# VH-VL binders against Apolipoprotein N-acyltransferase (lnt), part 7

Target 1, 229 residues: Apolipoprotein N-acyltransferase (lnt), of Prochlorococcus marinus subsp. pastoris (q7v0g7r236to464)
Amino acid sequence: WQTNMPTREKTNFKNQFINDKLISAQKIALSNDAKLLITPEGTLNNNFNLNFKSKIRMLAGGFRNSKNGLRSSLLGYQIGDKTYSSFIDKHRLVPLGEKIPGFLNIFSRGLSAVGGIQPGSDSRFFKWKFTQPLAIAICYEITDGFKIRNAVKSGAELIISAANLDPYPRKLHYQFLSLARVRSIENKKDNIIISNTGPSGLISEEGKIIKLFDPNTEQNDVVNPNFSI

## First folded at step 16 (VH-VL)

Design o2 (from n3 with heavy chain T31G N35H, light chain Y32N)
Fold by ESMFold2, look of step 16:
Formats: C-alpha cells, structure tokens, sequence
Structure o2 (fold): chain C 229 residues (1-229), chain A 121 residues (1-121), chain B 107 residues (1-107)
C-alpha cells in the first residue's frame, strides 16, 4: 500500500505553488528594477527550498531549523542562492501573565499553537552584503521600540516590519500598522510593512502612510524608501 | 518531446468572448509560465501576458488588462486564454508559448500551432 | 515600453549568399534579445536567444551578435528554406515587445 502518499502529494503541491509565486514575484520585481524582494512572516516553511536560483536579493519570512530548535526568521537569499545564506531570527517571545496587552495576547495565542519555537538573538540590526543596514521587526517585535532604536543607532537606514496576521482579527491589523508608524516617527526612518493578509506598504520617517495595499488582495509592488542618517 | 496543442479556429461576433486552450505535454511544468502572443493578419507579434501554472498568478499587457483572463488546469496540463468584449481588430492568430525553465528568461522556445480567431460583424 | 525596430523591412538575397538583418532597441536591453523565424502558416521558431546563443537544433549558419541597443542576425550561405520573415524580441522589461519583422526574399 502507499504509505504517506497523500501527505507527500500535498507537500509537493505546496512547494510548487510557493516556487511559482516566488518566480512570478521576482519577474515583476526585476522588470521594475527592484533591489530587494521582501515577503511576509511565515511565507516559507522549514521544508522549503527554491526550485530555482534567486535572481534578486530576497528577504523571505519563514522557518529554519537550528541546533537549538525551530526558529521563525527572515531568511536572506543572495542572487544565485537556492537556499538562504543569511537570516535574522525572531527574538521577542510573548510575556506570560495578565499584563499582556490585547495586541500581544492575540499573538501569544498564535505562538502557543506553534511548538518548538525558540527565541533568537535580541538584536534587530541586520547587515547584509550589498544592501544598506536594516532594522528588523518580526510580528510582535514591533512593540519593542528600544530594540529597533538600538538597531537604528547602530546604523540601520530602513525598518522592515514583517508579519503573518492570518491568525489574528482585523482590529489587530490596524494596531500593527499604528505601531509601525510610531517606530518610523521615533527613529526618523522609513518603514516597509509586509504582511500576508494584513497591512502592507511604506511608511515615511514622518509617520505618513506613503503607500498601503488592500489587505484583502495579494499584491506585489515596488516602493522607494527614503534613506536618512 | 515538448508539445503545445491549441484548440481550433473560431469565428465570433463583436462583443462576444473567446476561450482558447493550449494543452502542454512532454515536460514538467514547475517553474514554467505560459505566455500568450497574438498576430493580426499581415502584422507582427504582440505579447498578451503570462500565467503561472501552479499559483495562477498572471501578468497581463496593459492593452489587454480588463478584457483578458488566463487560467490553468494542472490536472489536464491545459492553459486557457479568454478574451472578452471582442472587437474586429481582435482578429488574429493566438499562440501559446513556453519560456525556458533553467533561467526562466522570457524568450519562447516552444510555440503552439496557433488558433485563428475571426471577429466579424 | 521598449520599441524594437528592424531593418531592412525586406531583404532580397540569392541562395548561397550572406544575409544580415538588424534590430535596434529604443533603450538598452543588455543581451536579452531573441530572434525568431516564421514561415507562412506556421508558428514562429526560436533561432537565437541571449543575443548570440543558438537554440537547440538551429544550424550553425545562423548567428547573432550585439548588445545594448543594436543587434544583428547573420545567415551565412542561405538555403532555400531560409526565405521567411524574421522577428527580434526583447525580454528585458514588460511589456515584452517584438520588432515589426524583416522579410527575406529570394532573388
């Protein structure tokens, strides 16, 4: 009999689906002279590899296997990579207790359902070959203004805020957007927001929403952030 | 061997729609996009757009955006192109064309035989 | 939109001779250029991609050259089956565009 055949078919179809989406996204990005492709938190699972060599530098939300457990990360692909060559792990875990704000409490319900996730480094500074330094916030990490500020003081020129807000109500999506605006204002840096079903777009260093995509549609578009010292 | 076999010629009235099929065989189509290109009588080639086989993502040329819909059926290895609100200047041979997998550059190494669509009032 | 302009519109050449077809892009396409042959009633056939790389099964008498904005297809020692319409195509930016064609005629 065929042990595990339906499971293997589901896994292959999902990988084909994701590879097709990434190729489509890279074609559109390349046609628009984009320098960096960013995807939301959790876009790639830990069993995923590209079927192709990346043609653009890409920061993809996903999971990676670490010797100390499974990590939620932004995974860095250089041009020519089929597997990621750099990463920044999600650090901030949801605090325990009744003093969790509604925003963090909603995220903690999602995180408690994902076993084996370990905290990563607490630094939000990400320096990557051939790109400007970045300050990274994965999901609830947007609430930690001191870590983002420290990354900016270390030289980060742009904030990247990545999230998967599928498990969360729409009210939380607006709160995520509001926090991203605050981080842009307090650090005087543009913030690129990438989420799967929530808000995605560009927030200026003054906190203005320069571009915001419709969260009910899947979109791939180019933004030009302003870098400042 | 790679084969792209298209549906037969069609005659339509202005305002109607046409749906052309393209059945692919002889390769695994992961990572390939299917393109559609048309050629009006006595004229050159005009790119209409592409569709991704598994994800269903599309990219349509501006001249066709709003009137064209491309779909795939991976179970039958068939791509479809539907052009709505037909006009007399939509009379053309419609080709499906495959891009190469290795670098997915958008030149077309295999073409369907073409489907003549005639729009006559 | 990148406009591809071919010249000449028609080229009359005797069998056994050399034909040279030109294609000019309105802006640089690097080496992202392909050449196709199309005979009456047939689909286009890929000849050259990457400006200079012959496609599988294409005879050595077909060669491509150029980069940036100016490209050339050369057919040495023309055969009777080579008389057709030839198109260049860029694949650097959307929309993908083709030249208007060069008809290669016997005489």
Amino acid sequence: as target 1 above (229 residues)
Amino acid sequence: QVQLVQSGAEVKKPGASVKVSCKASGYTFTGYHMHWVRQAPGQGLEWMGWISWYSGDTNYADDFKGRVTMTTDTSTSTAYMELRSLRSDDTAVYYCAREPYEDWSEYFDYWGQGTLVTVSS
Amino acid sequence: EIVMTQSPATLSVSPGERATLSCKASQSVSDNLAWYQQKPGQAPRLLIYGASTRATGIPARFSGSGSGTEFTLTISSLQSEDFAVYYCQQYWRYPITFGQGTKLEIK
Scores: ipSAE 0.408, ipTM 0.749, lowest interface PAE 2.7, mean pLDDT 78
Fold by ESMFold2 at other seeds, look of step 16:
Structure o2 (fold): chain C 229 residues (1-229), chain A 121 residues (1-121), chain B 107 residues (1-107)
Amino acid sequence: as target 1 above (229 residues)
Amino acid sequence: QVQLVQSGAEVKKPGASVKVSCKASGYTFTGYHMHWVRQAPGQGLEWMGWISWYSGDTNYADDFKGRVTMTTDTSTSTAYMELRSLRSDDTAVYYCAREPYEDWSEYFDYWGQGTLVTVSS
Amino acid sequence: EIVMTQSPATLSVSPGERATLSCKASQSVSDNLAWYQQKPGQAPRLLIYGASTRATGIPARFSGSGSGTEFTLTISSLQSEDFAVYYCQQYWRYPITFGQGTKLEIK
């Protein structure tokens, strides 16, 4: 029997900690007239609820419970939401080569819920009310260029790459950045990268790094991506 | 009942540091962020920044960035503000101030009594 | 940064009369404007937030109006305890800024 599970008191502290961080991020975003706040993969725990109504549209990395188990997702919060109103789930990843540890296995499904017009067979297309269509890559999904390309063909105007790279060495951080640059070049779309311990920034449709933040420093910043045809 | 009680007045020399405390009481933390505001004698109010109670995140006004450090101790419900490399024009009353709970808009419904810091020589 | 300019610097008014204090922002702050009262030796006291919403426990003789760049605090039927310095504050953009104050004194 596991005795190191969080107690109710420790769980409440972690919830308060995350709420405080989200309020800090929203304050800074609002002060800079940002239209969308994006947080890395795994920022929110499963069954997490905001202690406040969101004041900005937010795509937050987190977990949700589904009928088939726990999903890793980007969770969409509209202005006024205390619970997410939309989501896009991470696809189930097949390990790449023998060097990928089994603990990287995240049981996610490729189903997408957009609200309004639903995407077809392309699980990485995300359409959200009052926001331009997005192509979403969560963690290792950046390796699947076919699904990202299909989201762009379906009308996505921007690529968003979210990851939690904390368990991985620096070599994988550079590989993640390199793959994000390739996706930007092949699709001619800007790519916003958000990670907790790895690279975060903006890559142009030409594959050039417009902005790259220090991965060892927690930062909030506003970028203005190019919405290309 | 929210109450903010600050540490007592201090006299410092130029180049020294000062650390002001602000203890929140009322049996509940007074919100998500605590702000610090100062007022030089006969002058208006100047915002210094905020600190998040649980996460420790901070946002400092540019005029103080590099010289100020804000911290919290949630076990004692106490916020701290340390100002380093003091100058004569840092002579002021320093206030802690709470933004409202349930609406984290940045107006201040509760203020500490103030701590006079005098920097002379 | 958004500069908050108050006028007049000093306002002399007799008890029982109406006082009108002005606050002008260098750019729009929408309705993100608060008013404070400060007496000598005391911390500021919140009077109005959201440009026009009276804080809890503030007498009805205090009222706020305005939006965007121009704001007014009105005190009807002045009482002797109302003679103090008044500050406006914007909370629209960082850094948070205050006006320089209006001293309300007995005529």
Scores: ipSAE 0.455, ipTM 0.782, lowest interface PAE 2.3, mean pLDDT 76

Design o4 (from n3 with light chain Y32N W92H)
Fold by ESMFold2, look of step 16:
Structure o4 (fold): chain C 229 residues (1-229), chain A 121 residues (1-121), chain B 107 residues (1-107)
Amino acid sequence: as target 1 above (229 residues)
Amino acid sequence: QVQLVQSGAEVKKPGASVKVSCKASGYTFTTYHMNWVRQAPGQGLEWMGWISWYSGDTNYADDFKGRVTMTTDTSTSTAYMELRSLRSDDTAVYYCAREPYEDWSEYFDYWGQGTLVTVSS
Amino acid sequence: EIVMTQSPATLSVSPGERATLSCKASQSVSDNLAWYQQKPGQAPRLLIYGASTRATGIPARFSGSGSGTEFTLTISSLQSEDFAVYYCQQYHRYPITFGQGTKLEIK
């Protein structure tokens, strides 16, 4: 049986695949005059580098190695970058063995599939040159309303909610959407939701769903949030 | 040197399908997308879309979106374009065209020789 | 969709003279503009990209200029092999579109 392709060749093919995906997404974004491209949690492999210089500012879900272990992050690429120049690490992980009923319990099952990930700093405020300040929630972090509130108090003008809901049932997709709406209402900020197979779209500062894309389909589209303080 | 070699001319009846191949060779670097462009007799050029070499992602022009399927075979360095439900106004020369690698914009530095597809009853 | 309009449709000039071809976009395409030459029975050949940058191997007598909505291709000191059809193309916004062509013929 020929199931043992060399590791280097498997890694190179996967990197080409991801680079192709990103170029396709950037072409579509540029054609629509987008200012920022956002990808879901876990889109990039750890230590991933682009084979190309980014033509658009991009916040890409991925992993990075640090001295304290592997981090799940949103990685920031400026125009011209092949390697991320900024990041915000996922903070809120559910430890293995802790029983958290309901919604959080199901999230921990998904996190268990990505072993060795370490929590980052607890701040959800992200200020990036040439963009407005952002409040960032990666997956479970959307449940921590106080951390998002603190980022808004620190000057964040937009909430970015990134998740990979692929391992989770559709009931949790609805719960994720509901939490994102609550975060928008209580902070009076628009919320951009980016997920792999779950809800993606734009929620207004009043909690209204302005646009919601079909789950379980790959979609690239442009939304125009309102930046309000 | 870079070469794009396409399959030979075809004659089809209305309602049929055609599949044109484009074999790439002589690359000193990897390209990400392959584009298809057609030219009806005595007319200008019409972009049909692109396909991503490794991911299979496509971006089709709206006029073709329901009738065209583009695919690639990386093991043979060959791209394919299939156009279904042919009409007489689909009579054209069909070209594959390569984007420059480093710029990766939709201008085309190398073109296939073209494949004439004639649709008549 | 961005409509690319070329003028004139046909340009008759003598060898050794200068030809100036125009291309107008229905909305701004910045400098995302390419020019191609096509001879009968052949595939198009890239001449200019980025509105003004000559492609590899293109003689200096070909030059491009313009930005936004109006672009020109200038061919100085025309040679016999330059009589062909010329197309402009924008790559700023999908769908990718070409001009209808300018036929450059010997006077």
Scores: ipSAE 0.499, ipTM 0.820, lowest interface PAE 2.1, mean pLDDT 78
Fold by ESMFold2 at other seeds, look of step 16:
Structure o4 (fold): chain C 229 residues (1-229), chain A 121 residues (1-121), chain B 107 residues (1-107)
Amino acid sequence: as target 1 above (229 residues)
Amino acid sequence: QVQLVQSGAEVKKPGASVKVSCKASGYTFTTYHMNWVRQAPGQGLEWMGWISWYSGDTNYADDFKGRVTMTTDTSTSTAYMELRSLRSDDTAVYYCAREPYEDWSEYFDYWGQGTLVTVSS
Amino acid sequence: EIVMTQSPATLSVSPGERATLSCKASQSVSDNLAWYQQKPGQAPRLLIYGASTRATGIPARFSGSGSGTEFTLTISSLQSEDFAVYYCQQYHRYPITFGQGTKLEIK
């Protein structure tokens, strides 16, 4: 699922519009026998509850309150949920050194556009009932190859890269895609990319782009990644 | 009480367009998707597609893709279906139909009264 | 596209008897099947959804069964108002499709 709406407009987004979009996406996913629906970073607003029961397992980009403040997260909805039952929070990225400081600074500056976001744990390993273990990268986290590698060494069999690239220039969109390809090659794992106004698609464990959607269009489509043994 | 009230019968020439309205009265009718189904005289039912009330997303059946446009106006709780390039086999009763609120599956618990569109020279 | 085939095309029965209408899908639709009744000049009326669940206000003499590719609608103790055309409909996969109808007529 990808959207072309600016990040600031998403924080003012009407609840009814978001629920309609999600129902449309779930209907299409169910018609195609999809097992998991993934949405970009920041799709859901804080304290968002579905006004319907989810019919498909969904990892949706959104926000949640924790005792230490607001978190940017991928929120897990099981079948029957109106409220998420699982999550993985975005972690504050420790810089990889000075080799790409402008790239990293741009990601950090863009992240603050949603205001008040607190960092989550630094683990990128996500084990969720009824699915194989995942390595999760939210936006700038794709730059931290060590954290993704650690998640794969811990047993993750697929990489999910979710982002909102709206505040970033087009050059960083291409760099995001390139980094996702590198993570797939380094770890020998397929990588599903879902972004708001950037690239979305499937990258093979050899780094080949199996499918890539136009980054400036709204699309719902089913991809079949390979889970590695 | 939920109601779906459609616009009146239309007579059109081949090649023309028709736009049928469906006014929903009821909160749940404006929350999800509105479906359109047609029935030629003496024939069965044919699903044309749905439109999302607030997002405007559509899903058209292949036989109508390229000729149909569905729209909504949430301020008046009205859905519209426009069928272009009409031909004589488009003569049918056109229904709007509501999905159930909690299930939101494509089975229809409330139907409009139907709008007869006749295409003849 | 999933083709829904109803049988028989016409079923002649007497009031008070039991009618059994069949619907077969060209591929599995799980339990995503609905039944409708339509009388002349009227919109269809939902009878059954989820293959076996009666819609609100539908008399208990209507019952549905089946799963996968084969489904039945059973009307016990037919009333005079039950003589109509009945359609099955799958909502498992797009496009949404209906059966061609079974006309239930008085013998």
Scores: ipSAE 0.411, ipTM 0.771, lowest interface PAE 2.6, mean pLDDT 75

